# VHH binders against O-glycoside alpha-1,2-mannosyltransferase homolog 6 (omh6): the designs that were tried, part 16

Target 1, 298 residues: O-glycoside alpha-1,2-mannosyltransferase homolog 6 (omh6), of Schizosaccharomyces pombe (q9p4x2)
Amino acid sequence: MYFLILFSSNAELGEVLRTMRSVEDRFNKRFHYPWTFYGMDEFTEYFMSTTSTIASGHCEYGTKGITYTNHLQFILTISYLVHWDLSQVKPLVENNRLYQQRADALAQENLSYVYSPLFHSFQDWVVRSLLYHPQLEYDYVWRIEPGLKLVCEEKKDIFSTFKDSDIVFTNHVCERKHSGIYAMEEAIEEYKILNTQGDFSNIWVYSNNYTYCKYWPFNEILSLKQIRHNQTYTNLINYLLGSGGTYYHRWTESDILSAAFGVLRARANHMESVGFFLNDDVHYCPETIPYTGRCACL
Key: E = the ipSAE of ESMFold2; O = the ipSAE of ESMFold2 at other seeds; V2 = 0.75 times the mean of E and O plus 0.25 times the DockQ between their complexes.

## First folded at step 7 (VHH; framework vhh_enristomig)

Design n1 (from k2 with Y110S; at its last fold request DockQ between E and O 0.67; V2 from the best seeds 0.00; counts 0 for: grease 24.4 > 24.2)
Fold by ESMFold2 at other seeds, look of step 7:
Structure n1 (fold): chain B 298 residues (1-298), chain A 123 residues (1-123)
Amino acid sequence: as target 1 above (298 residues)
Amino acid sequence: EVQLLESGGGEVQPGGSLRLSCAASGFTFSHYYISWYRQAPGKQREWVSTITSGGNTNYAESVKGRFTISRDNAKNTLYLQMSSLRAEDTAVYYCARDTPYFGYKSYRGSDYWGQGTLVTVKP
C-alpha cells in the first residue's frame, strides 16, 4: 500500500500544514492516502491534532528508537546512535581518533555540520528508518518536504503512474566530491569483492573526477518494497551504514541511497507530470504554456 | 541572518566559576537545539553540552556535575554556568545552533557558530 511521508519536527508545523493543504487540495482529497510523520523528537499533541484535522486519510506519528523488530543488531545500534541523549553517542565518537581527525579534515574541505553529532545521527536515522522503522511497512512512499506546494491539479493517481519504479525523482544535486565521497567509492569497490550484482561503473547519477550528482530527496517516491525486501538493496545499504560513514566521512542519506540506486541499476523515473514549488527557490513546471488551467507555474 | 554572540569569558582560578552567555537572533530560538562546544589551542573542537528545544540537557562526561546549560527563550539567550573549573577547561567556547531535523533549509545552509569567548583557567 501507499503512504505520504514527511520527515519533520514540531518546529516545521506551519510549513507542514501548508504543504498538507496543498497536497490534499490538488491530489489527496481524491485518494485519501494516509500521512505518516517521522521525527527524532516526539510530536506534540498540537502538531498531531492540527495535522490530523486537515488530512483526508489516516495519520500516523513515529519517532526515533526501534523496538519490537527482528533486527536485534540494528536495534542496539540505532538506539545507541540516534538517541537524543548525546552522551550515549560520545563513546563511539569521542574515543575514536579517526572520527576526530576526519572532522577536522572535512572542515578544511568547507563542509557544513562536520562537528554536529545531531547532523550525523539524523542522516543515519533517516536511512535506517527507511530500512527498518516498523511503521513504514508499505510498498511505496512519497517523501514530501515541509514547505513543498503542488502547483498543478493531479487528477491521476501518482502512485499508479509510477508503480514500476524503484525511485521516482524530481531533481538532482551536484556537488564537489569531498574526501568522504572518495571513501564511499572505495567502500563500494571493496563491496564488489564478494558481490556480482550491480553496475559498479555507474555509482552516481552523474560524476567526473571532481563532481558527483545524486538524487534530491525532498520530493521523491521510493519503493519500500525494494528497499526493505530485496536482499540486493538491503545488503548494499546495510554495508554502507555498517561502515560508519555518516559519522567518519560525513555521508548524507542522499549519498547512501543514491549510490545504492546507481550500483543496483534502480528503475529510476522522473516525476515529469507533477509540478511543484519548494519555498521560493525550487520550481518545477511540467508545462511550458498552461493551455488547460491544470498548472499555475508561470 | 542567523547570529550567535558569546560573552562572559575571562580568566579564573582553579575551582572558580564563570557564566557564559550566547545571544541569538535571526531565527526562532525556541524551536532549535543549542549547543556549546570548545576548542583549546592546537586541539580538536569538542562537544560540551546541548539543550533541546524542550529544555532537556546533555553533557559531555568531562563536564557533568560541574557545568549547567540553560536557556531563556524570552531573551533568546543560552547560558553555560561553569563551576569547579580546572586547567583542562581552558578553551575558546562556541555557541552553535542545532536541530533535530536537517531538511531542505539545513541542506542548503551552513552550520551556524558564534565567534567564541575565551575561558582561561590559571594553572
Scores: ipSAE 0.664, ipTM 0.815, lowest interface PAE 0.9, mean pLDDT 81
Fold by ESMFold2, look of step 9:
Structure n1 (fold): chain B 298 residues (1-298), chain A 123 residues (1-123)
Amino acid sequence: as target 1 above (298 residues)
Amino acid sequence: EVQLLESGGGEVQPGGSLRLSCAASGFTFSHYYISWYRQAPGKQREWVSTITSGGNTNYAESVKGRFTISRDNAKNTLYLQMSSLRAEDTAVYYCARDTPYFGYKSYRGSDYWGQGTLVTVKP
């Protein structure tokens, strides 16, 4: 099992350390789960030495694109893309008239980063790279962001508490459907015609004619085992990625994964027992747990 | 307030060189990825190059080997060294602040653009 921090710059080290101290102090000092870090640039020796000193478990830094092999007859290979390398994607989006027309249209809808190949490539990498992880029965990640602070003492093993979940979510985010989201819904309808597996009647957490709600990915636990080894996930995700919608329609990894969890009727559970702050902007405190005994929410 | 001010544009002959600059203020420059884009008259905007906060670079295929992006974090300045210029490089060049990283701060944030500087390569 891994703690996953999505970190794009060594410059975020201060926030990373505060987040790690919080998670270690409130939870991980008792369980020693490993931390896994990755980003667009090589981590400095200072970043690695400082984070490894705070961690109670092993730290792995996946910034250099490493390959693992083992001695089993079935070779398991893990490749991490250290830098989201645009050379594999650039020919699809550079000077492509359709891509640029879609980017201009999406900019008129006030979407951020619509012209950024780096942003699009990262979204694609998150979804695509999960399909290449090795086959492990209990391969879970807790996605933790710099700026997250746990506010409750967690005596129970959070991973054990949710061990039968496909996704453990903290919140939903609701947004207005932009033209790219309607395009995604059409792509899924087309996929449904050609494929009968899955439940296509409710792909979002909630939706109406102009709004959709999806899993908020900043503090969530995912079962990588299910994502990597469930052929229904793999087939749908490959179809969506093959359409190029991450680039042409500015789909995010959250859009794609939330829709896939909906189609698969994922076992989704709320991370209700885990109180947290994310920066000064978001907070959650468990309703049923005494503040004076376990939580410092106020 | 975030500001990006491009400079260094001008007219050059084919095969010539120019160095564009982008002066940044109002944000922690070293924490952000910064990009160059260009737009020829009557054409759509196209990506030229990006430099990460850690200094890694990427280029559009049309400029690879001819253009070099760099940054000076002490001076809050982005550069584009252009060489072997061709008529098709004629455009307004824009400096743009990209995402600081791809998590929650990217979700909350927005890109920012300069006003552009004109580069003209004449036959």
Scores: ipSAE 0.652, ipTM 0.873, lowest interface PAE 1.5, mean pLDDT 79
ESMFold2, look of step 7: ipSAE 0.596; ipTM 0.807
ESMFold2 (binder alone), look of step 7: mean pLDDT 82; pTM 0.828
ESMFold2, look of step 8: ipSAE 0.604; ipTM 0.793
ESMFold2 (binder alone), look of step 8: mean pLDDT 82; pTM 0.828
ESMFold2 at other seeds, look of step 8: ipSAE 0.606; ipTM 0.821
ESMFold2 (binder alone), look of step 9: mean pLDDT 82; pTM 0.829
ESMFold2 at other seeds, look of step 9: ipSAE 0.511; ipTM 0.807
ESMFold2, fold request of step 12: ipSAE 0.603, 0.348, 0.505; ipTM 0.789, 0.715, 0.812
ESMFold2 (binder alone), fold request of step 12: mean pLDDT 82, 82, 82; pTM 0.829, 0.829, 0.828
ESMFold2 at other seeds, fold request of step 12: ipSAE 0.659, 0.624, 0.579; ipTM 0.872, 0.819, 0.839
ESMFold2, look of step 12: ipSAE 0.618; ipTM 0.852
ESMFold2 (binder alone), look of step 12: mean pLDDT 82; pTM 0.829
ESMFold2 at other seeds, look of step 12: ipSAE 0.603; ipTM 0.800

Design n3 (from k2 with Y107R R108S; at its last look DockQ between E and O 0.80; V2 from the best seeds 0.00; counts 0 for: unsure alone 62.8 < 65)
Fold by ESMFold2 at other seeds, look of step 7:
Structure n3 (fold): chain B 298 residues (1-298), chain A 123 residues (1-123)
Amino acid sequence: as target 1 above (298 residues)
Amino acid sequence: EVQLLESGGGEVQPGGSLRLSCAASGFTFSHYYISWYRQAPGKQREWVSTITSGGNTNYAESVKGRFTISRDNAKNTLYLQMSSLRAEDTAVYYCARDTPYFGYKSRSGYDYWGQGTLVTVKP
């Protein structure tokens, strides 16, 4: 049960502190759950000192690289470094005519970051390395992005109300399917020919021929024990990552995780009671009156 | 509005040097990763180099040791120092705002690009 800020840089310290203060003031001061930070740049002493002073629990800063081979029939390259190094990613991107042609095609579909090795590497790193990171020794992680503000008092332990869930989400998002998503669906159809475990009838929260809906990762609780110990999940993730679709098809970690949870028939619960704002654009208030004593939805 | 304006391109003899600049405005420059990309005539756009908000750098193998990316956050400016230029370096060079993740902070969904600056290395 960690509070996890998925990505943070030293330049984001102000947003990080505001997020931490809201979560501490409205929830964590009672429970003292630890915070874990990950980023591509080494954290400064000032960042670590300031965040650890505000936290009511222990702070861990994920800046160490690891390399290991998964023990499945598909071999994965898994890495995390203090600073992400692209040495293993470059052969997939540089002087690779297929990648470059696919990136051009995806750019014509108005997808962003299709040429960025760092963007692709980060998506891959989340599903391949972060969720398996040895420092995350807990059954659950609460993913919180800088800029999130809790707006309701949470006196009950949120983890206790959802502890049997594989995923606890605030919202799903619906997007137009791009050619990369059709490629993912095709890859999963091919995968199920030889792999009968799982439910392949509907891998999205909702979909039709042109749109799909997936779990939104920016206030989300995930079961690390499900991710790490479910062979159906691990086999599918290895297959999808091994295809190179994170690079050739611009799959995001949200695309991959949502599809995998769909195959698992993951138990998903909506975080209905947790009020939050994410900057000025996403506002969820669980109460109809914005000034109720429990909530200040301002 | 977000703007990225490249400059410093021109014609150079093989083995020569150029320094490209990218002036940024309309966003908090120090919070973003910034990259150089290039596109040669008749070829696909390719990544050249990235510098993180913290100053860490990475380079395509074809330019490693010859190009140096840097940033001046006080001037909102990105640089690419190019040396030992070769004919295959001839391209339009683009400055682009970049990010290593797709999240709310990148929810605008747009990787903003400059209009490019032409570098020509004579045969």
Scores: ipSAE 0.598, ipTM 0.842, lowest interface PAE 2.0, mean pLDDT 79
Fold by ESMFold2, look of step 7:
Structure n3 (fold): chain B 298 residues (1-298), chain A 123 residues (1-123)
Amino acid sequence: as target 1 above (298 residues)
Amino acid sequence: EVQLLESGGGEVQPGGSLRLSCAASGFTFSHYYISWYRQAPGKQREWVSTITSGGNTNYAESVKGRFTISRDNAKNTLYLQMSSLRAEDTAVYYCARDTPYFGYKSRSGYDYWGQGTLVTVKP
């Protein structure tokens, strides 16, 4: 089973509706896949009624819910969290000299959000909890952020087209390795002493000594079945999160997921037939001039 | 150009009150989470409070019950109402745009900070 996910807030409703109309008009009106929304604030009745009117499939709304306080290393224990909150994070960042010293060092490397409990906690929560959320009882998820516009008619079922993929990506980003990324590579080297299953030679989409490339978060299709039932993924994720690297090293969800899919030798495919725009800076059109009429890339 | 301009700092007696403001421009203020941070001389920068786009708030334990964060989306302004001030609250206070996720809205991967406003609580 397949579904569409959009992380949003009530304040972004206008942009959410534009994105949904694009995805519905270009693709989902023919397939009626459900939408799932997550946010930090409770969704308003207006948000829910307007988005459900646009959707051709069922809509689910993840609201601020019960916080599960068990801090076990096993991910399944925490899969009952319905929304991120700060109560579990404060002990990790407040009055913690190591955290503060690392944040200062990373700030000197011009790395953003190094002091933010909100940012650190969200990265951890996505990998530890969201992908295991009980409302996501589907095999695949297409992660979408507000601002996406599909620009081509997608008459074929995109999910069916990529049914053998573990990840289907639209783009990747290449960055200079910061000290936190070197720390992740060291942690993975330490991990492989305890577990030889996986391919530890190819953890990034591309890398050299100073640069690494990773999948862009959102606008990607992930196999939740693979994530939830692959012990190599689960064990590696628990190890990395247990080190505290989202807090001490400013690891993002995309850093962690990309490395984990690398270790898994994930079947990664480019969403090459699907045209999209994300602002002026990120866009892809599978058609070149002359146009066949399937895409409107202007 | 994204800008955050703090104001309202000054000198105050212990137990006193002060209200800080942060004027935002160059982005859709209502869509973002905004945080207050502070840095005392010779100390590390620390988080003080966050307000979500929907108005939910969270506070560091050291200020909980004494500080109130709020926002006026019509005026693109963030506030920090500070009460029961102590000497340990002496610091430069910064407002900063914040986010749970790292997507197209962050464009370059850098956060945005104000220049800061000094709050001094007399010994």
Scores: ipSAE 0.606, ipTM 0.851, lowest interface PAE 1.8, mean pLDDT 79
ESMFold2 (binder alone), look of step 7: mean pLDDT 79; pTM 0.790

Design n4 (from k2 with F27R Y110S; at its last look DockQ between E and O 0.76; V2 from the best seeds 0.00; counts 0 for: pae O 2.3 > 2, unsure alone 58.3 < 65)
Fold by ESMFold2, look of step 7:
Structure n4 (fold): chain B 298 residues (1-298), chain A 123 residues (1-123)
Amino acid sequence: as target 1 above (298 residues)
Amino acid sequence: EVQLLESGGGEVQPGGSLRLSCAASGRTFSHYYISWYRQAPGKQREWVSTITSGGNTNYAESVKGRFTISRDNAKNTLYLQMSSLRAEDTAVYYCARDTPYFGYKSYRGSDYWGQGTLVTVKP
């Protein structure tokens, strides 16, 4: 199992180091799990040397650049890019009246980043990387958000609580539905016509007419083995990606993954045992203190 | 909270040049990707160019070879050098914060837009 930190620039190194220090001090010094880092720009020698020194396990640094695919095609192409390049994205967003009209509508709903090719391509890249990136050939990945601080000592191996059928281990978050989320629900109804596998009445963790709840992606363990090598998951996720909704509807990677997990009835566990803060404004405290752990949540 | 203020717009003849500036506030300017967008009267807002925190650049095909984006992190300032201007470049130009890391920071934050600066290319 590997820890995964996604970041865009070397300028965030200080935050990354504080997160790593917390995870190492509270957990990983006992287990020596490797760290894997991804970013959109090349990592500097200084970034790599400082993070590798603080880690108690091996560090791997992701590929240069970002892998992109054409959203109107079914075929995914993964390649190493020398530099950041939006060449496959530009035809989807430039001189595209539908995209621009949708972005204006979403902006009227007070959504951020609706005009950004970079935001849209990053969401697409994360999902495709989780499915296909050649350096993520592992059974499980723990996605650790920069800015996360473990606040309880975790003497037990957190990964030991996974059953072999578990797909996702995290918390959930609830948000107001925007018009793009209604569009995802419509796309899934269309998928139902073409496919009978799934529980199409159970897209989200919870929802009503105006809100939906999805899996919290900022401290999350995923079973990549089960997601990558089960065609029922890859078919639905690729259908959603192929619709272009990351661009036309501002879908996030967590929207796509959570909907797929809901429709396909993925076994999910709530991450109740891990106490953490995120950026000093999000607090998740266990209801019971782990047998050997100490917590600074109160 | 981040504030962005565009300047440098004005009237220019076809084939002319202008340099736009975007002054940013906040200690984290160097952490963000920043983009230029434009909106002509009665038209949709469109992406023009992006520069990463590491200095990598990308351009819309309609402006590639004519526009150059740059940044000065010491001055917290973004620039757009425009040359070979055409009538279709007439628009209000906006700078906006982007970030390639769209995790919790993007969930909680906003893309922060400036108020815009008008560029008019005379007929």
Scores: ipSAE 0.594, ipTM 0.843, lowest interface PAE 2.0, mean pLDDT 78
Fold by ESMFold2 at other seeds, look of step 7:
Structure n4 (fold): chain B 298 residues (1-298), chain A 123 residues (1-123)
Amino acid sequence: as target 1 above (298 residues)
Amino acid sequence: EVQLLESGGGEVQPGGSLRLSCAASGRTFSHYYISWYRQAPGKQREWVSTITSGGNTNYAESVKGRFTISRDNAKNTLYLQMSSLRAEDTAVYYCARDTPYFGYKSYRGSDYWGQGTLVTVKP
């Protein structure tokens, strides 16, 4: 089974509804895939009632702070109303000289959010949710960002079109390597000593000495089957999470996931047949003139 | 451009109280998670407290039970009520827009900091 995932807050309800209407009108009304919403605050009754009215499939609502164990599924007793909780984060950031020194150094490299326990914990939380969240027991997920609009009719099932992929990407983003990215590259070299599965020489979509490119996570399809149930993926991702690099090195969830896909030579396919806008500043229109969708593209 | 302006700092005796304010100029104040940070002379900047867009709060252990963060979305204002102040609370206090509130906007955005307001707890 497949589902549509959206990370959001109650304050974004207007954009969420516009996104859902677009996806429902152009695709999901024909397929009735469920929606799963995650947020860092409890969703209000108004958020849940209005989104469920728009959805043609079942809606599920989760929150950050769900505790996972390898031996028991305690999450099934926790409602979607679990509040944000930084208790596990505080020992990593408070009175921690390494963290404080790293944050200062990263700030000098002009990185944003380097002092924020919230930013760091969010990156960690997204990756752990993709690995372990009980509501994500699907083969594939389509990560859909508030503000996204499909601009073409999608009469064929997009999931069936890409069913053999580990990741279906719409774009990649290239950034200057900061000292934390060099630290990730070093951590992966250390991981390589005892773990020979993968291509450890080309971990990014593209890189040179100063720049790295990673998958852009704001409109993508991921194989949860591979992420959760392939020990090669879970070993590397858990190694990176366990190093504390989301806190000490300001790694983002896209850094971690992209590196794992690169090392493991993921089956990556471009979502070139699906046209979309994201807010007012990113768009993709299929280039093929004889494509079959009715489109409102520029 | 988002502008954040802190106020309410000053000198106070140990055990005293102050209320800091942070006025924001942006239209979407209610969408942001906003935090207080502080920096003592010669020390690293450290996180103090965060309030989410939905009003959930978190505090550094050093201030828990003594500081209370709140927000008034109608006035685009963040508050930090500080009580039982100690000498180690002496610092410049900054408010800052935090993330996440939505993924893509956080990716393309930068954190925004106020100019800070000085809190001095006298010996």
Scores: ipSAE 0.536, ipTM 0.819, lowest interface PAE 2.3, mean pLDDT 79
ESMFold2 (binder alone), look of step 7: mean pLDDT 75; pTM 0.760

Design n5 (from k2 with H31S N56S G109S; at its last look DockQ between E and O 0.61; V2 from the best seeds 0.00; counts 0 for: pae O 4.2 > 2, unsure alone 62.4 < 65, grease 28.6 > 24.2)
Fold by ESMFold2 at other seeds, look of step 7:
Structure n5 (fold): chain B 298 residues (1-298), chain A 123 residues (1-123)
Amino acid sequence: as target 1 above (298 residues)
Amino acid sequence: EVQLLESGGGEVQPGGSLRLSCAASGFTFSSYYISWYRQAPGKQREWVSTITSGGSTNYAESVKGRFTISRDNAKNTLYLQMSSLRAEDTAVYYCARDTPYFGYKSYRSYDYWGQGTLVTVKP
């Protein structure tokens, strides 16, 4: 298992270190699982020195500026694009009237980052490249957002309770559907006509005409083993992303992964025992779980 | 309060030059990617150029070779040097902050835009 930190700027180092300290104090000092980092900035010696000093396991730093081809043998694709070099996305956005028309419409729905090729490329990279990256050699990642603090002691190794069929441990979030989400639902209905494998009866954790609920990626454990070896997942994400949906419809990694896991009927579990805060505004505190007396909930 | 203030627009003859500035305050300018956009009367807003926190630049094909984006992190200022201007370049030009924070912080951040500066290239 890896702890996985995605960071975008060396200015985030302080948040990264505080998050790592919290995870080490509450969990990893007993297990020494490794950490891996992927970021927009070149890793400085200071970044690597300080993070490796406080980690109780080894640290790995993802390679930047390389292109991979996705094959069934775990060869990644599109990693170079998300390394914040926009030259590879030029055919999708430059002088593209449709992209601009869709961005303007989505902006009127008050969506952020509708004009940001970097944001769109990052969402694609996570789904198609990061989860297949050859440097991620273990079966599981625990993705932890900089700024997250574990607030409950976790003495048990969470991974000892994993079944071979588990694919995701996380929380969920519910949002109002924007026009891009309706477009994803339509695309999946079209995909269903051409492909009968999968369960298309409900692709979201929950939904109605106006609201959908999806997996929240900022404190989640994913089974890379199940994702990398599942052709239904690969086929669906290539269909959705081949249409340019992160760019034209402003789909996020959470949208895409949640729909794919829904089609797979993936076994998903809620992190009942893992209490956390993220920044000052998001928290989960397990009041009815055996860890209530060990939680520093404010 | 995050503020972006464009300046340097005006009227110019075809083939002329202008230098636009964008003064930034209320955030750590050197950590952000910054972009220029433009909107001609009756047209949709379009991307012009982006400069990364590390100084890498990208341009729309319609302006490549004629426009140069740059930044001065000591002055918290973004620039767009425009040359060989054409009538088609007439637009309100906007400076826009792109977040360097992808992930949760980007979900809670809103786009920040300047109020724009008008560039008119006379026919």
Scores: ipSAE 0.184, ipTM 0.576, lowest interface PAE 4.2, mean pLDDT 77
Fold by ESMFold2, look of step 7:
Structure n5 (fold): chain B 298 residues (1-298), chain A 123 residues (1-123)
Amino acid sequence: as target 1 above (298 residues)
Amino acid sequence: EVQLLESGGGEVQPGGSLRLSCAASGFTFSSYYISWYRQAPGKQREWVSTITSGGSTNYAESVKGRFTISRDNAKNTLYLQMSSLRAEDTAVYYCARDTPYFGYKSYRSYDYWGQGTLVTVKP
């Protein structure tokens, strides 16, 4: 069971509709996979009605408060994970000298949003939603961003090419390590002392003393069945979440998931055949033989 | 160019009220979450309040019930209505453009800060 997931807000509706048109026209009109939308604000009726009109499959909306469906499917909302209500995180942020000192240090490294509870809670919320959100109990999901445009016809069912052992299909990005990343590496070293399963010599896709490469989360397919139902993955990811590093060290969801996949030698594949643009910033044109369809990669 | 200009600061007595404004330009104001922060002399910057693009609000516990954040998207202006002011509210108040959205845009966007406006609460 395979699903399309889109993280968004009501303010992005125009981009969402353009992205959905692209994915529907070039892929999903043949497969009718459902769409799941997540945001920190309640989606408006206008957002839901216009997106559901475009979709060729069922649409679900994971918003704060109560989520209803027409199915007999059991749905549990983890309210503190899907609400943007800072009461759960305020002890980590307000009147906390360690948090304040680390935010100042990270600001001196020119990292953005180091003082923002909003930014930190987004990162934490994404990881917890992938692990626990009751509406997102699927085998595989394809994460799609507002502003993404498929540029090739995708005739094959992309999900049918993924093996049972595959956990992530995406690209990677390389960045300079900040002090928070060194703190993650230390936390994983401590995890290793009491948890012998894993390859702790290879935390990242690639790294040296100053650079690390991680999985790029803005067009990726994830095996939720492995992430949610394999105790080895859930233990490590929960260890990292429980450390508070998304707040104290400005870890992103990509940092956490990439480290876990690296330590546990996850089966990862490059997104080889899917051509896409993301905004005007990212252009990927397939170089694989053969192309999957007509491509507008200019 | 992104600009955030705070105004409305001044001296007030304890229990008094002030309304701060932040005029925004150089970006699509209605698409961003906007926040107020404050910094007392010699102290660290602290979060005060956030308003989302959809109008949802959240407040630091120290100001909840006394401060009200609002926005006028037609005028590209953020407001902070401050009442029941206390001496510990004395600080420079900053308007900040917070993360716009979830995902890729938040990874590639920057927080922007105004120059601040001073609020002094004195007897």
Scores: ipSAE 0.545, ipTM 0.826, lowest interface PAE 2.0, mean pLDDT 78
ESMFold2 (binder alone), look of step 7: mean pLDDT 78; pTM 0.790

